# Ledger of designs, part 39: VHH binders against Trans-3-hydroxy-L-proline dehydratase (lhpH)

Target 1, 355 residues: Trans-3-hydroxy-L-proline dehydratase (lhpH), of Colwellia psychrerythraea (q485s0)
Amino acid sequence: MTKNIAQAAVKFEQWQPKIEQESYLTINSLECHTGGEPLRIITSGFPVLKGNTILAKANDCKQNYDQLRRALMFEPRGHADMYGAIITDAERDDSHFGAVFIHNEGYSSMCGHAVIALTKTAVESGVVARTGDVTQVVIDVPCGQIYAMAYSHNNVVKHVSFQCVPSFVYAKDQQVEVDGIGMVQFDIAYGGAFYAYVQASSLGLSLVPEQQEKLIAYGRKIKQAIIPQFEINHPTTAELSFLYGVIFIDDSPNQDVHSRNVCIFADGELDRSPTGSGVSGRIALHHAKQQIVLNETITIESILASSFSVRAIETVCFAGFDAVIPEVTGDAYVCGKGQWFINAEDPLKYGFLLR
Below, E stands for the ipSAE of ESMFold2; O stands for the ipSAE of OpenDDE; V2 stands for 0.75 times the mean of E and O plus 0.25 times the DockQ between their complexes.

## First folded at step 18 (VHH; framework vhh_6qgx_2)

Design r2 (from p2 with S57K; at its last look DockQ between E and O 0.85; V2 from the best seeds 0.00; counts 0 for: pae O 2.3 > 2)
Fold by OpenDDE, look of step 18:
Structure r2 (fold): chain B 355 residues (1-355), chain A 124 residues (1-124)
Amino acid sequence: as target 1 above (355 residues)
Amino acid sequence: QVQLVESGGGLVQAGGSLRLSCAASRYDFTNYAMAWFRRAPGKEREFVAAISRTGGKTYYADSVKGRFTISRDHAKNTVSLQMNSLRPEDTAVYYCAIKYGWGMDSTPDQYDYWGQGTRVTVSA
């Protein structure tokens, strides 16, 4: 018999759970990346989360549906460095929609790469009606309301800019002893999340893919060393009062690039992008140190040489802190669509991580 | 937030029929089981019927088995309860409820969202 591979391919592609198969849950997603950092936009099939705020919804997910987070973020459906967004109703009336952010450890307060991807896809999909070459998208996220602008040409979004929350320096010129590493000097700043900023060269680190494992190890150790030694309190929102990650900084080999970031966050995730919230905190730090002026744009690249541009567009007083409003600019790409099945009979249905 | 809206309740004579409907607005409930509960005056809320996520399985309380039929329309996100051979003891406020995940349950605390209810009165 001559094999009809074309027909077989179609049949495989068309496979769906049948009405008689009660063991399957079906969850759909739009797959994106920003500067190489993945974003799985969970679009349907996920539980409707309870609560009137994005934080409340995130907490509902954490308390009642965390196994689904793992199922979608961990192997075999994801990987250790996966990032996701659950779209929700808006918290505020003047927002278009909300988003809960998830990763390998749990939940995040802010993610710039996700905002960029969500903005782009919201406009291109028609979730947000296009208003010419520039379209405003307003998204509620755990840290607050984010204003983003989609810049289009020929019905394609070419780049996105968003204004981040008031960003400020929390602590300067701190140090901590880290086992196996030594004394580590760091600053802490907030750009939607609190980060410890460390000069990579001071520790003999290079921000290159070949040292990714070392960066992860150092980042994790430094983060864990800082947490018990340094109390972090967000001035208005208790839920944001924790150290989210460590960002290593270094010079860029590229002349047109200001510097390079590598962010280690969650449980050892390495951000493939420059980290939107991270560069927001950075611009606040540089401004406070008088290393940059208002409206001065700098380019920060990731370990993959993908880049964000960032500038402080305004100074504000935020709950007693001298703060800036950062504007971050980047681009995202759609890289696929997902239909995910969770079978009740699968012993690995909620995923695993081996790294 | 999820809104479940029941309809179809009213006054009916013993032996009569009613069809209740529950509409879930704006959300996709493909992974939700749907159920009907009822609360009679002076009594606790009790299970009436449930239908699985796929609609392939149904479950009924013994008191309504053979008289009531639960069905759902996935495209419209609705669940219906056909009530035949109604009895005075069927008088109650009927509530629609949904539950995410696998399986059905007869206990109210396992359901995630509830409607406001529709009143059914069966006269002798």
Scores: ipSAE 0.738, ipTM 0.907, lowest interface PAE 0.7, mean pLDDT 94
Fold by ESMFold2, look of step 19:
Structure r2 (fold): chain B 355 residues (1-355), chain A 124 residues (1-124)
Amino acid sequence: as target 1 above (355 residues)
Amino acid sequence: QVQLVESGGGLVQAGGSLRLSCAASRYDFTNYAMAWFRRAPGKEREFVAAISRTGGKTYYADSVKGRFTISRDHAKNTVSLQMNSLRPEDTAVYYCAIKYGWGMDSTPDQYDYWGQGTRVTVSA
């Protein structure tokens, strides 16, 4: 094998399970990221999910195939922050296809970074036929129907936009005493999830990767301090009545953009993207504070300096709140193709997490 | 929606042959095993034959061994059952079924999707 490494490398590259090996399942994927947040698009080999709605298909996966979610999201095939989309038949006659969202903690009803990646790859692969420089992609997701627009130049999708849920300010100019930090001032807004928005500079924080541990620690402490003092009530959906995370905001060193967002959500996870629901809540805050007008676009960076653009398209009254409809714009990149093997004889076949 | 379409059923005299086919369309079934079951009048559904996801292994009920042959064509997404030396007791509605994952199974409740069936009648 040491005689000709180029020939040896080709043999490694061509390895496949033998046809008589009954122990392997093969699952294929297209590997993407949106602003640094990963998306594994499952392209073949996953079970065909039962159900007439995307939510029912997600429930079928949860009840009957959750071990496959773990196999594809956890180590060694994935990692603690992995996200995936299972492509399905559309639920609605006027949608192009459906998607079930999976990740290390379970299933999502909607994910903006995933919509951006799915829209771009659907057009570039020909799953959705181009209709010109701008192609509409309509995706059924567990929470409903998503209309996205792919903007192309020279047959390459350059960015994707989609419309978000009614977004609104819940509470302004609040404060809370946080052990180990001091007095923290914040606003609460909804853009698909409730977030507390905190000025990073007021706490001596910098929105840079080198401070990720401090940002996570502060985000957790602030969330824990807010929860017992503020009752979060979603006006139409009781299951959404919780503070999902804390978003630190600050000016950007890049004067060509508006600002920076860093979201600490769930149980201390740091979003690599600017967070679609987070920028949606931001635009609602800015509109309510008369800092922007309708159709005025601002660009918000993540901790990695990747960006989304956002604007408020219209105002609506949503269950007594003065809300806006945000439009979020971003881009995604294909960074790989995967062929994954799950071997019945492997005692670790369904994965593990150490972090 | 998954669709399994059986064909090839009918009336045949004892000692004759019949070939059943089942087309599974629209989806990738690379990781699915495929099987035939049957239900005779007044009886419960019984296992006939199965073929593994790779096509490399087959399994038959004792009552049909040596007379029936299961096969699959991955390119056409089909499973077939060649039935030779037919007997009156082979009279039944024949169903194709598919199951995700490793291995084959003779238990009907382990199968994910079923066809509507094709009737086979073997006359004396």
Scores: ipSAE 0.668, ipTM 0.879, lowest interface PAE 1.3, mean pLDDT 91
ESMFold2, look of step 18: ipSAE 0.638; ipTM 0.873
ESMFold2 (binder alone), look of step 18: mean pLDDT 82; pTM 0.845
ESMFold2 (binder alone), look of step 19: mean pLDDT 82; pTM 0.845
OpenDDE, look of step 19: ipSAE 0.083; ipTM 0.602

Design r3 (from p2 with G55S; at its last look DockQ between E and O 0.72; V2 from the best seeds 0.00; counts 0 for: pae O 10.5 > 2)
Fold by ESMFold2, look of step 18:
Structure r3 (fold): chain B 355 residues (1-355), chain A 124 residues (1-124)
Amino acid sequence: as target 1 above (355 residues)
Amino acid sequence: QVQLVESGGGLVQAGGSLRLSCAASRYDFTNYAMAWFRRAPGKEREFVAAISRTSGSTYYADSVKGRFTISRDHAKNTVSLQMNSLRPEDTAVYYCAIKYGWGMDSTPDQYDYWGQGTRVTVSA
C-alpha cells in the first residue's frame, strides 16, 4: 500500500473508467449558484437535442432523454432542489447560444437565476467575446430570446442584468380564509409566473432559515386555499394560467436593502434566491401602488441574505393590463466542475429522491 | 443541426476495395456509438458494422465479417469503413448513423442521426 498521502491522492484523482468498461457514460458540468440557487451547466456528454427551436429541443429531451435528466438532477449526482441547463445551438441567427432548463420536476421555459449564471460564465469562459466593461449576451430559451448584460471590472464579471417579460398586477387587496392559519391578505401579480404576495409579519412569520418548515407549510396551505377561489387567466398564453407559488415579504434586518422576498413554489420548495420572476412581480406591484418611479432600483434579499436588484425600465400596455418591463440584476459564482458517470450496471443509475 | 456526410463511394470491380468515410458535425459525440448500414434498391436497410463510443468494441454483420473494417477518429468526428474483397451483392447505398448511449445496436430504429448516403456499385 502507498503510505504517502499526496501520492495516494494523485492516484485517486487519476481514476477513470477503463476503455474496456463499455457500461459507463460520462457527462461533464460547471457547477454554479445564483444567490444560493444551484445551476449545473452541462458542458459535454449529453445527447445532441433535435429541433429547430429551443422549445422543440426541450420537448425532444422530455420525450427521449428524460431518464438522463433524472440521472443528473436526482441523488446521488444531484438532489431534490437541483437545477440544470443544457447548452444548445441558438435557434436565432442573432443569438449567441441556446439553453434547455431542467430540474427535479421536469423542464422550465425560463429561469432568471440560470440566465445570470450562464451570462457570467459565457463571458468569463470566452464563449461570448468581451466588448468592453459591458458585454451583451443573447440566449435563446424555451420561452423566447433573452438579452442579458454582463458588467465587468478588471475583466471579472461583477453582476448581470436582464430584462423580464411584461409584469403586471392581476388582483389587489384580496383575502382568503386558510384552515389552521386564519384570514390571509394577499395581492396577485405576474412577473413570468403568477404569485400570491403575503406580508409575513401579518402571520407571525419570520423570513429566516430557522423557519423554513413553517414557511413551506404556510405557503402550501395558502396556495391550496387560493386556487379554488380565484381564476388565474393569462391574457395570451393559456398554459401559464395557474398560481405558481406564494411569496412572503418582510422588512430586512439589513438597512441597506429594501426588503426580503421568500418564494414557496411547486410542491413545497423554497427558492434560495430572491426569485427573478418574483421580484419582477414585486416591482410591478410597487409601481402600480406608486411606491416607486421608473428606473428607481430596489434591492431585495432572499432567505439567505443574497440579493437581486430590480427596477421598472418601461411601462407597456399588455393585453389590457398596465404592465412594466422589469430589469433584474444579480451575481453568480462558479463553485465547482463535475465529471459524472452513469453505469448501465448500476440499478440506481437514473437516480432517486428521498425528500 | 447534426450533419453526417459520407464520401468514398463509387464504381469498383468485384474483388476490389473502397474506403468509405463519414464526417460528422463538430459536436461532442463522446457517448455515441457509430455504425454503417446499407440499402439495395427496393430493399430494407441492412446492418453492416458498428463501433462503440470508446472504440473498444466492434460488431459486424455475418455477410461482411472478415472483409470490412470499421474504425473511427474521435478527434475528427469521423467514422470509416474499409471495404475489401467486394462482391456484386455489396452494391447498395451506404449510410452512416450514430446512436447515443451504451453499447452498439444492429437495429436501425435505435439510431438518432443518419447521413444521406453514398452509392457503392460493384461490377462483375
Scores: ipSAE 0.591, ipTM 0.851, lowest interface PAE 1.7, mean pLDDT 91
Fold by OpenDDE, look of step 18:
Structure r3 (fold): chain B 355 residues (1-355), chain A 124 residues (1-124)
Amino acid sequence: as target 1 above (355 residues)
Amino acid sequence: QVQLVESGGGLVQAGGSLRLSCAASRYDFTNYAMAWFRRAPGKEREFVAAISRTSGSTYYADSVKGRFTISRDHAKNTVSLQMNSLRPEDTAVYYCAIKYGWGMDSTPDQYDYWGQGTRVTVSA
């Protein structure tokens, strides 16, 4: 037989579950990254989540559909460092849509890289109608309402800025003894999630790809050491009252960059981006320490040298805390589309992690 | 919010027929089974009929077998219930419901979303 690979390719691409086959679930996604951190936007096929709030919807997912989180985040459809967003109806009338964030451990309250990607793609796809070169996008997320601005040129979004929730310092100059590491000095701040901030140099760590495994190991150990010894209470929302991750800070090798940080979150995920919520907490911390002033912009880069710019644009009193409103700026890219099949007969249908 | 809207209810004489329809707004139900339930006055909600995600399978309560037919239009994202040979005991509010995942179920607790219901009255 004469081989025609082009025809074969089309047939492979056209493969679909047959209408007679009832054993398949189909979920669609838009694949993006912000600064290298992946975002799988789950667009259709996922169960309709119950609840009137984004937190309630997240809880519904956690309680009833966590196996699907695993199916989409874990191997073979994902990997240990995968991040996703389930788009939902808005919680608030003045929001465009909502999002539930998912990762390898479960659910997050806020993710800046995701907000940037969601904003960009919402405008470029027409989910949110363009209003000129600048378009406002309002997204409900677990930690609250996020206001974002998409800056476009020739119908392409070139960058996104978003205003984060009131960010504040929760604790300063804390210490914890960590097995195999020693005494660790840290600050805790909130920027949509609570992070412990640690100077990398104090522990002999370098924020480079070659030390990825060490960073993950240290981050996980420090996080686990802090949790039982330090009670974290969000002043208004009990569901946000937990340590989300550890952020290591260091100088940047780039003279024009303020600093570098690496966030270890969930169950040992390393953020490839500077971490939007992380830099939000950072700017609050720097402001509280009088290291920056209002409207002063600093650039923070990730382990990949991808960067966010961040500034505090306003001071506010938030439930008794001196807080700032951070503005974070970055860019995202669409890198693919996905159609995912979950076969009821597949013994590995809900995924696995070998790490 | 996902809304299911039932239609087609009304008053009919015993032995007559009605066709109920349920439409879903703004959501793809490809991965959902669809069902009809009913609640008669003074009684608990009871299962009537269900259809699988691909329409390949249907299930009926014993009380309606041979008289009622459930069908689904995937393109329109609707489910229908053809009710023939109606009886006074079929008088009830009929509810549309959807269930995510594989298979069908006859228990209300397994269904995720419900319509507001449409009233069917069968006179003697």
Scores: ipSAE 0.000, ipTM 0.259, lowest interface PAE 10.5, mean pLDDT 91
ESMFold2 (binder alone), look of step 18: mean pLDDT 82; pTM 0.845

Design r4 (from p2 with R26E; at its last look DockQ between E and O 0.85; V2 from the best seeds 0.71)
Fold by OpenDDE, look of step 18:
Structure r4 (fold): chain B 355 residues (1-355), chain A 124 residues (1-124)
Amino acid sequence: as target 1 above (355 residues)
Amino acid sequence: QVQLVESGGGLVQAGGSLRLSCAASEYDFTNYAMAWFRRAPGKEREFVAAISRTGGSTYYADSVKGRFTISRDHAKNTVSLQMNSLRPEDTAVYYCAIKYGWGMDSTPDQYDYWGQGTRVTVSA
């Protein structure tokens, strides 16, 4: 029999669970990345989450469907640094849709790389009707309502800007003793999530791919050291009252770039992007320190030299805090589509992580 | 928001037939099993019939076996209950329900969303 690989390929591609095979669940996704940070947009097949708010929906997922988070984020369907978004109905009437964010540890309050990717794909897919070269997209996320603008040329989104939530400095000039590292100086700021900002050079760290393991290790240790020693309370939303990650800051080798960020979050995830919420908190910090002025744009790059532009566009008083409204700009790419099968008979159906 | 809307209820004589339908919202319910429950006056809600997420399997309460048939249309997100040889004891409000995941269940608390119900009255 003559081999016909073309025919075989088609047959493999066409494989589907049969009606007689009731052990399969099917979940679909759109696969994207922003600056190298992945975003798995879960589009269909996921449970309808209960609750009237995005936070409530996230909690429903956490309480009742966390195994599906793991199945989609962990190996073999994902990896330790996977990030996902579950699209939902909007919480607010003037929003287009909502999103629950998921990662290797659980759930996130805000993610700028995801907002950028969701905005781009929402416009390009027609989820949000295009209104010329500039289209507004409003997304409900756990930390609040996000206003984003998609800038298009020839029906292709070329970049996205979004306004983040009021961002503010929570604590300055703090220190913590970390085993194996020493005394660590840090600031805490909020940009949709609370981050501890640390100068990498003070710890002998370099923000380069070759030191990714060390960065993860240090980030995790610092995060774990801060949590029991420093109480974090969001002034309006108790669910946001926790340290989300550690962001290491350093100079960029690029003269035209202001600086680098490397964010270690969740359970040792390294953000491949500059971290949208991270740069939001950071711009608040720089503003508070009078290192930047309103509407001054700076470029922050990631460990991969992917970059976000960020500026403070307004000062506001937020629940007693001097805050700014950050505008973050970046671009995303669609890199695939996914159809994922979960077989009830598979002993590894809910995934695993090996570190 | 998930909406389940039942229809097809009404008054029918003993020995007659009715066809109930439940229309779900436009959300994708591919991974949901669908079921019918009923509640008679003064009684607790009881299981009637269920159909698997693929439609390949059905399950019936003993009291309705051979008389009722459950079916679903995946494309339209609907589930139907053909009720033949109706009896006065079949008088109840009939509810549509959906359950995410594998398998079917006869216990109400295992289902995630419910309709408002449609009344079926069978006269002697």
Scores: ipSAE 0.725, ipTM 0.901, lowest interface PAE 0.7, mean pLDDT 94
Fold by ESMFold2, look of step 18:
Structure r4 (fold): chain B 355 residues (1-355), chain A 124 residues (1-124)
Amino acid sequence: as target 1 above (355 residues)
Amino acid sequence: QVQLVESGGGLVQAGGSLRLSCAASEYDFTNYAMAWFRRAPGKEREFVAAISRTGGSTYYADSVKGRFTISRDHAKNTVSLQMNSLRPEDTAVYYCAIKYGWGMDSTPDQYDYWGQGTRVTVSA
């Protein structure tokens, strides 16, 4: 290095593609996490997606720009567990903005951890003007319109709440024989996705990061054992008729929270957050078991000891089910700003995964 | 949604000049190339000129090279076409178009958004 590292550092900091370097595309982001689960908010440089609905915009991205999703989600710009949101125009006149959700396995119609991060950052950036200690943020997503509330103290958003879909118990007190594990007891509930809920202690599991490989292995085995034995039918939407994951439940060493749960989903992935749809299904289970009343809040931790709070706001009959409307509360943190370059001459420009 | 609005068309005598302008909606078009196409009566759209996303490179159809100049203003989201030494065969509706990505393209199917067009008539 030279004797003046501060001058050298400025030169590194100022690097940008020159006008003559026409092979670069530039995409900007705001980097967040909600309870440990990442959210890359794409703020500029992405294609302006076609479509009059958010679902149509997501389909335009899938049809015409899926390589850009990979470029931003996969290595080296992202990683195997990356999650993102593309900010769009609102679909509805009474919404503030729209979002298309992307990740390494494709696209999602709704994402609770993303709603929390988007809501907080929209208020703190001024995209949505503050209306006092509580500011409503209305976001159009592929599955519909989401109403969220940002709660501020001294001009700082302290937490975000949003209402979830009608959540209900599908099956209680079930059991299945799982090869290599034995008889596993579980309940099935819906909170935006169907989950099997399993008491971790009954299987000798601890909900700690050191056991993540065992938790994943058990979650995969249990899911695969349940699928052929139990028919999952969503009452109104056939595309949601599948077991999304297994959620392990246990006590927490933190005396200030109700419990801990850990979601194993997809092909052996572990959610770093408490899982918004997972805690929604949990509150439906607790309400149906008469363990909580309406508006009673419980706090549930993730494997990282991050937490969501959840309560059942009201009861509703949903297609013959006794359902509740959950309200999930959490917080998010901005952890970075990104400027990402994709070079046409780079043979790895659209990313790769080694996991 | 994205809108492109052309202006500057009209009637000119052969040998004259016109300057077309295209105003794009206020989205971030940093990663978009911009182009002009034209359509004479009874014909398909044909390529006229393109300018790269940075403005550093331009590309022209052989029929207009040396007579037309494309330029862009990133701050105003505009693309312009200076048309000199006009000929009767330049008579057409002129369309601006934009496409995402690097590089320039003369193929209309490669363009994502199109303007409504502005009419240029060159009299003999």
Scores: ipSAE 0.607, ipTM 0.859, lowest interface PAE 1.7, mean pLDDT 91
ESMFold2 (binder alone), look of step 18: mean pLDDT 82; pTM 0.838

Design r5 (from p2 with Y59R; at its last look DockQ between E and O 0.87; V2 from the best seeds 0.71)
Fold by OpenDDE, look of step 18:
Parts: structure tokens; C-alpha cells; sequence
Structure r5 (fold): chain B 355 residues (1-355), chain A 124 residues (1-124)
């Protein structure tokens, strides 16, 4: 007998844990990407996180539910370069909602690609009521409050701009000896996270997909070399006082693009996007070096040639630092919806990474 | 943050009935077990009843078996406790609690959020 494959397909799609199957946890998500960098928006089924601040909520997750982070970020539900956001109540009354960011190593303070995707989907889904062609979305994230603008046409968000936190140069013209690489020159800047900025050409690196493994290896080594030798202290928030990643900079093959940017962060994650917080710190660095002026827009592309535009829109004094307010612009796409099951009986229920 | 609000408590004569309800507002508790605890004057908090995440399983303290029934409404995020054949020894403040994850538990320290409680008084 010829099987009715259409009927079979529907039955497969309709599979759900039954009331008798109490071993399953169910978690739902909206799947997005910004410039190729994934964002898994965890929407329901996740524990209500405790705390009055986004940082406190992140800590609650870290202390009590880190296994779920792993289950959702690691294989088989995710992969080594997965990124996620847990939506939460807002910390501030004038914010729409909050977000805890997660990745393969743990938790991040800020992620621009996530802000762009969250903003777009919040407006398109109706979480935030649309106010014409331009809609403001305010999101509480670990590093602070983010103001974003969704630009729409025909009820579709076409691009998002957000203002980042005060971004500033932390250290200039630093050097570190790295085993197998040599002396590495770097700057440190903050754009929601602290990054070490390195010229790729100085190390014989090319910012192309074919060298992704080398980039990851170098990024990890440089990061690990800097951490014990260089103390990083955020001037107001102790929880942000660490080196988040290494960003390699080079020229773009596209003449119309200012430069190319590749960020290695967490435990060897390569950002597929130009890295929103990264370009924020970077614009602060360029401004401090008088390489750009206020309101000058530059385009930075990723290893995939996806691009963000960034400009400094204001200078501010932030806790003794000369800082700028970056505006970052990009676009995101919804690429799926997820319903994830975690079975208590599954020996691999909390995921794994093989590299 | 998470607010659990109990209702339905009051004064009742021995042999009477009450129905307690607990409403969890605002959040999805699909992966939470729900339970009732009680604290009598001068006594420690004790387990009364629990219902699983799916509602497919229930647990009762020996002292209330056959008299109390726990149920939940997933759509409304509520848990109820039907109390029949009430006794003076059932007099207590009754608390609703929720626990994330697999299984039910009879120990208070395993639950994540608690209500403020509703008082039940059973007269002789």
C-alpha cells in the first residue's frame, strides 16, 4: 500500500507531549538572525527569573538554571555559535521589556544584533504598539537601557537604529605577548562590553570565512593572554568589569565600506555580524583618535559582508571618561519558530559541544 | 515580580467545605508544579497537596487524603483546593506555591514562589 505521506506529515507536526508524559519541559522561541548572527528569542516556558534588575535576573539564571541555557544553546538544539535572549519584565518603568543574553560560555552584557532583532520583532508582533512609520522601542539589557527605533514600511520593519550606552576608550596602545603569535598590539574600548581591538594585518590574518578557524584560535589566545595581565574596571558597574572579546579590524574589499570587523567572544564564538557593541566601542575609539567627527556615519561589514552603519551622535562625560553615544543601524530577519522539548530521561538533555 | 494570590479562605464549621483558589498573574507556568502548604498557629509549615505540571499527577498529605482535592487550570494559571469534611485541626493559613521543573515536592524549600496566604478557620 502506498502510504499517504501528507497525512503522516501532519501527524508528525502535531506530536506533543501527552498529559501522561510528565518528563518533558516545553520551551518556545522565535528564531532570528541579524547579519547572519543568530538570535534565539526565548519567549515562554523558561523559569521566571528572580531579581529587580536585568543583571540580577541574569545571575539567577546563571546560578539556578544554567543547565537550561546549555540545553537551548548547545547541541543538539543549538550549536557552538548560538546566541539567545530571554525576555523579561522591564527593569525600568519607561522600558517596554527586558532581555537576558546568553551564549556558549554564559551571559553577555550587551549585544547589538540582538537589540536589532528584538526591536524588529517586538514591533512586528505587536509587543510594542506601532506608532506610524517610526516606532520607539526601549529595552532593558544588562549594561543598561537601550533606545531603539524601528523604521517601517507597509507594516514591515525595514531597519532598526539604536543608541548604545556611553562608549569610551579604556586603554590605548597596549601590548601583550601571546604564545605562538608574538607581540600583539591592541586598544581597549567599551561599547556595552569591553573589547580588545587588533589590526588583523599586523598578525597576518585575513578577515575571510576561509580563515575562521585561525581567527577563532587567535582571538581566544589573545583574549586569554590579556585577561591576567590587564585589569579592567568598569567605572560604575563591577559586573561589567571584564574583557568580553577580541575584535579584528581590516580594510574591506568593498570601496564603499569603511572597514571589516570580526569579533571573537565568549568561548571562541565568531560573530557573524559586525557586532553592535563592538562597533560602538570602535566608533568611540575612532572619535578619540580624531579619525571621525560627530554625526559622521561609517559602514562596517562582517566576515559575511553583512553591514552595520554607526555614528557618534553626542559626546558625554561618563564617570570621568570622555565618551560618545553611538547610534548603530542594521536589519534583522525572522527565520523560524521553535518549540523545544527537554526530557528528564534524556542523558543528553542539557546539551553538549563538540569542537 | 511573580505574584500568587490566594482566595477562598474564611470561617467554616466542622464538617463544612471550602474551596481555595490561587491565581498566578502575568506569567506562563506551563512548566511549574503547583502546591498548597499550610501553617497552623504555633506549628511549622506543612505540605497539603501538589499537582504536576501537566495536571496528570497529584500528591496529598496523609492527613487530608480523601477530603481535599487539588486541581489546576492551565489556561488561567490557577490552582484550586477543594476542602471537604473540614476539621478543627485544618485551621491554618494556607499558602500557594509553584516549582519549576520536573516532579512534585513536599518540602517548602523546593518551591520558587509563594503567595501571601489565606486564613482558614474551622470551628468545632
Amino acid sequence: as target 1 above (355 residues)
Amino acid sequence: QVQLVESGGGLVQAGGSLRLSCAASRYDFTNYAMAWFRRAPGKEREFVAAISRTGGSTRYADSVKGRFTISRDHAKNTVSLQMNSLRPEDTAVYYCAIKYGWGMDSTPDQYDYWGQGTRVTVSA
Scores: ipSAE 0.708, ipTM 0.893, lowest interface PAE 0.7, mean pLDDT 94
Fold by ESMFold2, look of step 18:
Structure r5 (fold): chain B 355 residues (1-355), chain A 124 residues (1-124)
Amino acid sequence: as target 1 above (355 residues)
Amino acid sequence: QVQLVESGGGLVQAGGSLRLSCAASRYDFTNYAMAWFRRAPGKEREFVAAISRTGGSTRYADSVKGRFTISRDHAKNTVSLQMNSLRPEDTAVYYCAIKYGWGMDSTPDQYDYWGQGTRVTVSA
């Protein structure tokens, strides 16, 4: 036995499948979080997705490679709350790159926490060349084109802002009977995805980590009750016509911020961030209700007290809707790099979830 | 977009040799198997040879075993087919194709991307 663990550790670190071990696929990633919400950026080894649009590429993944999504999102390579982005060619000539968003239930049309992480890492890696203290990054996502700005100090990106797609109120002052809960009041708004917004206190809920199980259970029940009762139609893109999640809102214990919200989405995932597309829909709601004016910035906390700032920077007409363009500001951190092996002989190769 | 470009086709007398090459565009194809298919006049596309993602395994149609050799260069994203002892029956348009994942396949429907082909004519 060797007395030098450093030599042994190097041998472990250098392990790779041999050429004869044909059963391994290799996928690489950059591991990030935004406000606590994870983002696995898939950097190599994933299939080249077909399609001329980001939506078409997401559909190709869903139809032909969904088991790889599970392999990277589920245990043991991921977990029940894992989130990822597949980097693709841009759909548009004036965009830097495209992204397909993945999670435990499938695919997302928009992901603000991912935009923030992708923007920061694109600038810090040199994928997008720095243009001074502020660098623009333009990303094609399933719901549209996202303009983001990386703000640097001494060549370190300190925060990221992005302008979301036209965001609008879909339906106000709706209600639905939810078995086990009662009558639930909600609004529906679009900020890159459709959300139902529910006042937490009206249901006896508190937006604290100790109530995460109850928040998830209520979010699932409310979503399931709304889906059969309310038709969701995206005005220009049929593939985006679905209710993505439920966002509980309430006052924050912190008097220095506007409020707190918690998004329940996918198959019972709780967003650790304030949810970028969610706060985008919220600012559209607040503007339509005349609770804020253009360029008025509010700060919204997550369940972890991490925060995004958001404002409506202009009004637009979008396919007959009175919409606003939100600007969302936050920060992200790189927390790891991954090299993942998927072994054809492994009976658990496509993952599992044990909550 | 993914593009596969075959080259090296032409006219050759029976018993001669040709080397086909296929260059893949600028994507990461590390986890892709690569293959050659051919289409003779009036016939359907048929399997010729395949090489696994690692290059550790190859497969050949019975009609070409011992005469053809498939190889790949991971750094250049290329696959090649060395064709020896050519016969008039080898006359066809030769296509390269690539497929994501484990293993190799002799079924055209299993392949994700295709080249436009290069013509090989073997004269009696």
Scores: ipSAE 0.610, ipTM 0.856, lowest interface PAE 1.5, mean pLDDT 92
ESMFold2 (binder alone), look of step 18: mean pLDDT 83; pTM 0.852

